# Designs tried in a protein design chat: VH-VL binders against Chromatin structure-remodeling complex subunit rsc4 (rsc4). Part 26

Target 1, 111 residues: Chromatin structure-remodeling complex subunit rsc4 (rsc4), of Schizosaccharomyces pombe (q09948r6to116)
Amino acid sequence: HNAPFDKTKFDEVLEALVGLKDNEGNPFDDIFEELPSKRYFPDYYQIIQKPICYKMMRNKAKTGKYLSMGDFYDDIRLMVSNAQTYNMPGSLVYECSVLIANTANSLESKD
Below, E stands for the ipSAE of ESMFold2; O stands for the ipSAE of OpenDDE; V2 stands for 0.75 times the mean of E and O plus 0.25 times the DockQ between their complexes.

## First folded at step 20 (VH-VL; framework fv_ecleralimab)

Design q2 (from n2 with heavy chain S108L; at its last look DockQ between E and O 0.04; V2 from the best seeds 0.00; counts 0 for: pae O 5.1 > 2, placed apart)
Fold by OpenDDE, look of step 20:
Structure q2 (fold): chain C 111 residues (1-111), chain A 124 residues (1-124), chain B 107 residues (1-107)
Amino acid sequence: as target 1 above (111 residues)
Amino acid sequence: EVQLVESGGGLVKPGGSLRLSCAASGFTFDKYWMHWVRQAPGKGLEWVGHIKSQTHGGTTDYAAPVKGRFTISRDDSKNTLYLQMNSLKTEDTAVYYCAKRYRYGSGLYWFDPWGQGTLVTVSS
Amino acid sequence: SYELTQPLSVSVALGQTARITCSGDNIGSKYVHWYQQKPGQAPVLVIYYDSNRPSGIPERFSGSNSGNTATLTISRAQAGDEADYYCQVWDYSTAVVFGGGTKLTVL
């Protein structure tokens, strides 16, 4: 989408995403809040070339790095892609990323 | 429903030690950063420290007044958060709350929910 | 260290609007969260991310943040709103920072 970046919309979308629950009914937002530890997941950074997380997205929003809502959704797609690249299908993180993707797509379609 | 239940509070003499526990339920405990916050009688809220999730390194950070004396740890297999308090001072007298971090990003996080707290009294 | 300043007390007449301020250096560049605490109870989140309400929090509660001041607004104040209110931010140098708290009295 080419709509200008809207901070209010950004907040609404992010709130919806972080509010998601896994198949057990539990929140999982912290999985995507920050990047994996370089100490415990060094291979993550060998595999994932463009790490992104909610923290980074918030920072971009706060500092005016997003020029459009599309830019933000692109980062969401990147985050999902990264998660599905590093994690196996059927894993918790993978399944959570699917929920994020589906929700983001639904929200974006309304923009 | 997310629940946090603190325990282990009591009366202890200055210089003594005490370990608090926080039993967590209703959420994937090992995925969340957990915090301790305390409140002296009749005073405001004071952050004590936090422990990150293992995924994010499991590292800890502490407020200056407790640094070197308090240790936060977690047992994810038991869904339990701990606060080991050593070299206790009278100023450490407070209700100690465990809190689940909720956030949009680092530096942007808040606490929800809070436990009901456990009282620690340090007195000679 | 980063500090947040709140008034010690605020009074509001029943049915009127209460405003509780939280001041900090360039606090508008941060995100502010608010907690309500009633006597003998644990704090309860009432506003997060400057202006968002958790589920179950009445629409009477709202928040704003700009410049050096964040504000918690409680419209149509009820007796049950009488409590202590704390603002909170995160700061790189201090980590989690709470305001001193404001006692709201409903008259």
Scores: ipSAE 0.019, ipTM 0.699, lowest interface PAE 5.1, mean pLDDT 90
Fold by ESMFold2, look of step 20:
Structure q2 (fold): chain C 111 residues (1-111), chain A 124 residues (1-124), chain B 107 residues (1-107)
Amino acid sequence: as target 1 above (111 residues)
Amino acid sequence: EVQLVESGGGLVKPGGSLRLSCAASGFTFDKYWMHWVRQAPGKGLEWVGHIKSQTHGGTTDYAAPVKGRFTISRDDSKNTLYLQMNSLKTEDTAVYYCAKRYRYGSGLYWFDPWGQGTLVTVSS
Amino acid sequence: SYELTQPLSVSVALGQTARITCSGDNIGSKYVHWYQQKPGQAPVLVIYYDSNRPSGIPERFSGSNSGNTATLTISRAQAGDEADYYCQVWDYSTAVVFGGGTKLTVL
């Protein structure tokens, strides 16, 4: 989306994503907050070429790296794609990424 | 680098109170659950309790021996975890560790890193 | 309240294989984590999710979990493996549960 970056809208979208819960009512934002540990998941970094997480998105917003809302939504799509590349369908991380994608797509369509 | 540093341990008489702190750095502290684990001298590890992140409800849970006497809190603006210990008993004598929950996958978790621990001695 | 049971001690000859058990009702349906602790030090994770090693843990350390027993296996035991070892699970009713710990002695 070509709309100029808006920090208030960024915060609204990110809080909506962070607030998501799975079908059992469990929050899962912590899974996507930081990159998978290199100590525990070194193969993640063999497979995923452009890692991204919520912490990095916040930093990009803080330091003026997002020029448009579309750039931010592209990072969300990248994070979802990474999760679905590394994790098997039906796994918790994969299914949580589907919820993120659906919510982000809905929010983007309103911008 | 992720680090946890406990402080505030010392000698306290039975019935007294003591407050432990755990200074955190190198991660987004406010997004993670934090735990206290203790170890009596020469004994095994015993989970004390945790506090959830605010996005997960911010609530606490405690092991039975400390429920009602210990209170876990956090100050996310200072990246600090606290353990308020009241009505201390001699059996509360232990090294107290803070630990960060790590999770990837099914919401089941282990602890990494651990702090170095701070000794609490409850003695007459 | 969910409980985990470990033997108090295990001895192994230098270069031989040690096995440390962690018993609990249907522990095979849970994920087991193992910590090594040397005197005066904080615990160090050596196995997570039953059988995975963090980076830097030698392949001599392995884990398994089925039925009512999880096992930490240390092959080619070295003097530096002498430590206390704890298993840990998360239980829906009790939250975090540790085993009582096992002292490994390398003879």
Scores: ipSAE 0.156, ipTM 0.708, lowest interface PAE 4.5, mean pLDDT 90
ESMFold2 (binder alone), look of step 20: mean pLDDT 91; pTM 0.922

Design q3 (from n2 with heavy chain Y109H; at its last look DockQ between E and O 0.75; V2 from the best seeds 0.00; counts 0 for: pae E 3.9 > 2)
Fold by ESMFold2, look of step 20:
Structure q3 (fold): chain C 111 residues (1-111), chain A 124 residues (1-124), chain B 107 residues (1-107)
Amino acid sequence: as target 1 above (111 residues)
Amino acid sequence: EVQLVESGGGLVKPGGSLRLSCAASGFTFDKYWMHWVRQAPGKGLEWVGHIKSQTHGGTTDYAAPVKGRFTISRDDSKNTLYLQMNSLKTEDTAVYYCAKRYRYGSGSHWFDPWGQGTLVTVSS
Amino acid sequence: SYELTQPLSVSVALGQTARITCSGDNIGSKYVHWYQQKPGQAPVLVIYYDSNRPSGIPERFSGSNSGNTATLTISRAQAGDEADYYCQVWDYSTAVVFGGGTKLTVL
């Protein structure tokens, strides 16, 4: 989707994503807000070549780095792919990323 | 980098009140749970309580010895954590640390970093 | 409430291996974290998730957790390892639980 970037729509999509809850009803936005700590997860940065998180997406939106909504959805897909590459299927982070992907895909299809 | 700085400690009489502050920098403060941990002179670490991020409900929990007397709050616009201590007792004498909760996985919770602490002395 | 028990003190000869235990009911089903604290300083995380080291912590520090006991192991003990050591878990009912602390003395 190549619609021009729309900050209002960006805010609405991000709000929906950060509001997601896991199967036990727990929010998990904190897991994706910042990149995994290099102090605890240094191997993440050997495995994941293009790290991305919500904080970085907000900064890109604020500084005009997104040219289209598709660019933003591409960053969401990158974040999901990174989580699914680094984490084992069945782990909390992996399964949370599935919820993010499903929600983002649904929202993108309605643009 | 990531930094936590406590302030507001001092001498107070039993029954008195004191408010501690913890100034935070170098991370997205509003997305993290924040904790207070204390250490009486010559004693071990004792959890005091926490405040959750707003996304997690913004609620507080307290250890039994301080429940009803202490109140934890936060001002996310100022990146500041607070501890309001009322009805202070001599057994509340301790160094008070603020600490950032770290979580990546299944809700395992550890603290890094810690502030350097601020001393509260409750004495007549 | 959930409780953790540590020995009050442990002694180790210079260059030898120290083991500091943290006992709790079914602690092996929880993730255990360990902190080092030197006099007048804030605690420093040395082990997280039972057995992992943050960057900057020497490989001589290791951890294990099974059954009712978690153990912090410090091989080739150095004088600089003298400190208080605390274990910590998250417990649903109490939130955060610390062990009582162990003073490690390197002889």
Scores: ipSAE 0.206, ipTM 0.760, lowest interface PAE 3.9, mean pLDDT 91
Fold by OpenDDE, look of step 20:
Structure q3 (fold): chain C 111 residues (1-111), chain A 124 residues (1-124), chain B 107 residues (1-107)
Amino acid sequence: as target 1 above (111 residues)
Amino acid sequence: EVQLVESGGGLVKPGGSLRLSCAASGFTFDKYWMHWVRQAPGKGLEWVGHIKSQTHGGTTDYAAPVKGRFTISRDDSKNTLYLQMNSLKTEDTAVYYCAKRYRYGSGSHWFDPWGQGTLVTVSS
Amino acid sequence: SYELTQPLSVSVALGQTARITCSGDNIGSKYVHWYQQKPGQAPVLVIYYDSNRPSGIPERFSGSNSGNTATLTISRAQAGDEADYYCQVWDYSTAVVFGGGTKLTVL
């Protein structure tokens, strides 16, 4: 996707992703908003080489680091990949990441 | 670094009112449930109440002893949590902590970090 | 309402193992968290999800939870471990529930 970065579209997509609900019908809340805490996940940063989260994506959007919408979707894919690398299949975070991936793919195809 | 700083504590007479504030920084405040916990002098920790994130409806819940008298609110634009305390009783004398919820899953949550607390003294 | 019961006090000799219990109805089906509080300080999380240690908490601290009792175990007790310890759970009916706290004395 080589469409120029669109802040409005970015916000719409991000809102859609953040607004997802898990398999129990609960919002994700802080899941994926922040990087995993080193306090609780000390090994995360040994395993994940390129940490990324929504907060960072918003910051990139604000500071003009995204040149295209594709750049943003790449970060989403990275985030999903990280989540599925660190978390076990069937776990809440893993399942949420699947929902994010599916939704992002759908949105990107329409973008 | 996550920081929580409580303020607004002081001396108040029974029946009086007081509003506590908790200034939050170092995290996306609006995505977290926030709690108040208090501790009377020489006593244990007592949950006061919580306010959910806006995505969870921003609803509140309170411990029985404070229900109807205390109100928790938040201003996400200011990263601030509030505790409005009305009809204060001597039994409300305590250090009041604001606490950030951590949760991964639906089964439970814990508090990390805690603020330093602010002392509320209710005395005639 | 859901309740947690802790002993009021526990004593341990320096270098020995302390065990602080937290009892609740079918507490083993809940996740238990533990906090350490020293005089004049805010509580500090030492165990979450029954048996996990936050980074920075010594390995001497461990937790278990089964049946009606959760246990915080502090091996090789040090003078600095003297503090109050609180267990905590989430209950759908009662919301956040704390134990009454246990004063650990290191002799």
Scores: ipSAE 0.603, ipTM 0.895, lowest interface PAE 0.9, mean pLDDT 94
ESMFold2 (binder alone), look of step 20: mean pLDDT 92; pTM 0.941

Design q4 (from n2 with light chain S93H; at its last look DockQ between E and O 0.72; V2 from the best seeds 0.00; counts 0 for: pae E 2.01 > 2)
Fold by ESMFold2, look of step 20:
Structure q4 (fold): chain C 111 residues (1-111), chain A 124 residues (1-124), chain B 107 residues (1-107)
Amino acid sequence: as target 1 above (111 residues)
Amino acid sequence: EVQLVESGGGLVKPGGSLRLSCAASGFTFDKYWMHWVRQAPGKGLEWVGHIKSQTHGGTTDYAAPVKGRFTISRDDSKNTLYLQMNSLKTEDTAVYYCAKRYRYGSGSYWFDPWGQGTLVTVSS
Amino acid sequence: SYELTQPLSVSVALGQTARITCSGDNIGSKYVHWYQQKPGQAPVLVIYYDSNRPSGIPERFSGSNSGNTATLTISRAQAGDEADYYCQVWDYHTAVVFGGGTKLTVL
């Protein structure tokens, strides 16, 4: 998606993703806000080559690193792919990433 | 780099008041719930209460022994957690820790990091 | 409300294996976390999600959780392992619960 980057739309999309809840009604934005701790999950960084999280996406938006909305949606897809690579299907993080992907794809199709 | 530092402990009389602060750094403070945990001399760890992030409603919950006497608040612009303690009793004498919850992979949290604690002594 | 029970104290001979239990109704259906606390210090996590070690915690610390009992096991006990140990459970609906703590003495 080649639309120019729009900070207002970025904020709207990210707020929608951060507001998602799992099937039990529990928020899960904390899982994706920062990268997994190296202290507890050092193997994450051996398996995942391009880590990305919401905090990093906010920093990229703030520093002009996104040239298009497509660049931003690509980072969301990367975050989803990372979650599905590191975590097994059926796990909390894997299934939460599916919810993120579905929501982001829906929002991208409307832009 | 992630750090929690409590302050404001001291000696107070029964029935008195005291406010504790917890300065946070090295993480996105405004996105996480914050907790107070206390430990009376020679006793175990006791959860005091928490405050949710604003994204999750910003509400508080308390353990029964302190409900109605203690108030947890936060100032996200200063990365600071507060505990207002009123109507203090001798059994409130403890080291007070602030703590951040953490998880990845399941719905179960542990506490990381902890502050080093601040001592509150309630004595005539 | 949900309660966790630990023995008040456990003694172990130097170089031997210590086992510290944490009992609760159906605790095997929950994840258990374990903290070590030395005098004058904040608690330090030594086991999370029943059996995983944070970086820097030696392999002689291990954990298990089944049925109504979770166990912290410290093999080849050293003088430096003398501390208080707490178990803890959590989930969104039950909030935080700590065990009462166990003083480990290395003889």
Scores: ipSAE 0.524, ipTM 0.867, lowest interface PAE 2.0, mean pLDDT 93
Fold by OpenDDE, look of step 20:
Structure q4 (fold): chain C 111 residues (1-111), chain A 124 residues (1-124), chain B 107 residues (1-107)
Amino acid sequence: as target 1 above (111 residues)
Amino acid sequence: EVQLVESGGGLVKPGGSLRLSCAASGFTFDKYWMHWVRQAPGKGLEWVGHIKSQTHGGTTDYAAPVKGRFTISRDDSKNTLYLQMNSLKTEDTAVYYCAKRYRYGSGSYWFDPWGQGTLVTVSS
Amino acid sequence: SYELTQPLSVSVALGQTARITCSGDNIGSKYVHWYQQKPGQAPVLVIYYDSNRPSGIPERFSGSNSGNTATLTISRAQAGDEADYYCQVWDYHTAVVFGGGTKLTVL
């Protein structure tokens, strides 16, 4: 997406992603809100080189670090990639990341 | 650093009311379930109740002993959790902890971190 | 309501292994978490999801869960391990459930 960053669109997309539910019908935005805790996943940061989460994305949006909507979607893809790298296929986090990816791709294609 | 700081504890007579606060910092407060847990002097940990995040419905649940008397609420704009305690009984005397829910995946969840607690004493 | 049962107290000699049990119906099908509480302090998570240690918790602490019993094992017990220990689960009907707590004394 080559369009300039649009805060309104950003909020709409983020809201759509945050509103997703897992296969059990439960929200899971909290899983991706913040980076994995070093207390529980000390190896995460040895494996994942570019950690990213919703909180960071919101901060980037707020501080004008996104120049285009594409930049934001790239971070979503990065987050999904990180989740699928660290978590096993079939796990909840992995499956949730798939939902995020599919939704984000759909939204991006409509922009 | 994630921090939880309880306040509002004190001495109250039976039948009285008291409101506890839990000030949260170091995390996106509005995205997490928050719990209250209490501990009577010399006794074990007792779950009091929880409030879900707004995206999870913002609903509450309570332990049987406090149901109908206690109300949990939150002000996400202030990163604050509340426990309104009405019709207090002597058996409500306890240190009250606020705690952040943590989960990664499906199934059960644990509490991390806990606040330092605030003492509520119900006595005539 | 779902209930967790812990022994009231467990004693261990310095340097020896302590085992604190947490019993519940088919608790092995649940995830069990453990908290350490020292006098005048808030509880501290020492084991989550049956057998995982948070960063900063010594390897001497381990957990297992099967059948009707979860166990917190503290090897090479130190004086600083003297505390109350609580197991905790989540139950669909009962919500959050704590064990009664076990006082560990290091002799």
Scores: ipSAE 0.780, ipTM 0.926, lowest interface PAE 0.6, mean pLDDT 95
ESMFold2 (binder alone), look of step 20: mean pLDDT 92; pTM 0.935

Design q5 (from n2 with light chain V96A; at its last fold request DockQ between E and O 0.74; V2 from the best seeds 0.77)
Fold by ESMFold2, look of step 20:
Structure q5 (fold): chain C 111 residues (1-111), chain A 124 residues (1-124), chain B 107 residues (1-107)
Amino acid sequence: as target 1 above (111 residues)
Amino acid sequence: EVQLVESGGGLVKPGGSLRLSCAASGFTFDKYWMHWVRQAPGKGLEWVGHIKSQTHGGTTDYAAPVKGRFTISRDDSKNTLYLQMNSLKTEDTAVYYCAKRYRYGSGSYWFDPWGQGTLVTVSS
Amino acid sequence: SYELTQPLSVSVALGQTARITCSGDNIGSKYVHWYQQKPGQAPVLVIYYDSNRPSGIPERFSGSNSGNTATLTISRAQAGDEADYYCQVWDYSTAAVFGGGTKLTVL
């Protein structure tokens, strides 16, 4: 991905992802906003090598850490891969991550 | 690191009003629903109400005993949750907690964190 | 309008197993969370999603949920386990509901 990072496009993509709803019409952005709590899910951090969440993506955009839109989409793919590694297929978090991936791939193909 | 701090409790007469505040830090306050839970002296925990995040419409819901008398609001620029309590009754005497809902893995939430609570005493 | 019922009190001999029930209509279709509360303190979560323990909660705390009853089990009861215990559910249908609380006494 040669396209330079564009904060306006970043905001549009992230808003679309945050607005997603599960198959029952319930929002799920809170699941991906911050990393899972170490107090309740300490094994997450033994299994997942590179944790990433929406809050971290916003901080990277704010501090100039994304050089291209591809770098941002790579973080979304990482977040999806992490969710699918830690959670079983068919679980809420796993299936929500599939919705994120489908939407992000669609938006990336239009950039 | 994550904390909630309630303030504004005190002694009021029946029919009076009081405004509680809850200062939040250590999390993305504007992205989460916030709740008030109360506990009368020697009694159990009772959910009072919540306010949704702005991204989910910012609307409120209340338990029946407080509907029409209590108003929950938030100021995301100050990371602060409010409870406006009007037409207070002696049965509103309680410790009032603010709480953040939390989940991972299912659609069900528990409350984490809780504030330390602030006491409201309604007495003549 | 969804309601949870807990016994007012439960007593257990030191070193024995306590069971605290939380009854609700079809509670087995919901996830149940449990809090411990000692005098003058905020509630502390001891079980979430029916049967999981937060970090720092000893293995002797366990939970189950099926049918119309969820149960918090405390094995090898210690004096420090004396507290009030609350069950709680949440979903988009019921919002947050707490049980009335159970005072556990360790003899």
Scores: ipSAE 0.677, ipTM 0.881, lowest interface PAE 1.2, mean pLDDT 93
Fold by OpenDDE, fold request of step 25:
Structure q5 (fold): chain C 111 residues (1-111), chain A 124 residues (1-124), chain B 107 residues (1-107)
Amino acid sequence: as target 1 above (111 residues)
Amino acid sequence: EVQLVESGGGLVKPGGSLRLSCAASGFTFDKYWMHWVRQAPGKGLEWVGHIKSQTHGGTTDYAAPVKGRFTISRDDSKNTLYLQMNSLKTEDTAVYYCAKRYRYGSGSYWFDPWGQGTLVTVSS
Amino acid sequence: SYELTQPLSVSVALGQTARITCSGDNIGSKYVHWYQQKPGQAPVLVIYYDSNRPSGIPERFSGSNSGNTATLTISRAQAGDEADYYCQVWDYSTAAVFGGGTKLTVL
């Protein structure tokens, strides 16, 4: 996606992702809001080289770090990749990341 | 650093009311469930109730002993959790802790951190 | 309501191993968390998710959970380990349930 970054579109996409529910109908945005705590997951940062979360994405959007919508979607893909790298397939976090990926891909294709 | 600081405790007569506050910092407050836990003097920990995040419905739940008398609320714009206590009873005397729910996956939730607590004494 | 049962007290000699149990119906199917509370202080998480230690918690602390009993094990007990310990689970993942607490005395 080579379109210039659009804050309004960013907000819409983020809202859509945050509004997702898992296979049991439960919200899970909190899982991806912040990075895993080093207190509980110190090995996360040995495994994941480029941690990213919604909070960071919002900050990047706010500070003009995104040059294009593609940059934002790349961060979504990175977040998904990180989740699927650290978590086992079939786990809640993994499955939630799949939902995020599918939704993000769908939204990006419509841009 | 994640911090929780309770305030508002004090002495109150039976039947009285009191509102506790919990000031949160160091995390995206509005994305997390928040809980109140109390501890009567010399007794164990007792769950009081919780309030969900807005995206999770913002609903509340309470332990049976306080249901109908206590109300948990939050002001996300102020990063503050509240516990409104009405119709207080002597048995409500306790240190009241606010606690953040940490979540990783389904069924994996725990309290961390806890605030320092604020003492509520209900006595005639 | 789901209930957790802990012994009221456990004693351990310095350098020895203390075991604090937390019993509940099929507690092994739940995730158990443990909190340490010293006099006049707020509870501190020492074990989460049955057997995991938060950073900063000594390796001497370990947890297990199977069947109807979860166990907090404190190896090489130190004087500073003297405290109340509470196990905790979730009822329907929304309401927290605490054990009655166990007072650990280090002799």
Scores: ipSAE 0.886, ipTM 0.949, lowest interface PAE 0.5, mean pLDDT 96
ESMFold2 (binder alone), look of step 20: mean pLDDT 91; pTM 0.924
OpenDDE, look of step 20: ipSAE 0.852; ipTM 0.940
ESMFold2, fold request of step 25: ipSAE 0.669, 0.557, 0.567; ipTM 0.899, 0.878, 0.881
ESMFold2 (binder alone), fold request of step 25: mean pLDDT 93, 90, 91; pTM 0.938, 0.913, 0.919
OpenDDE, fold request of step 25: ipSAE 0.884, 0.886; ipTM 0.948, 0.949

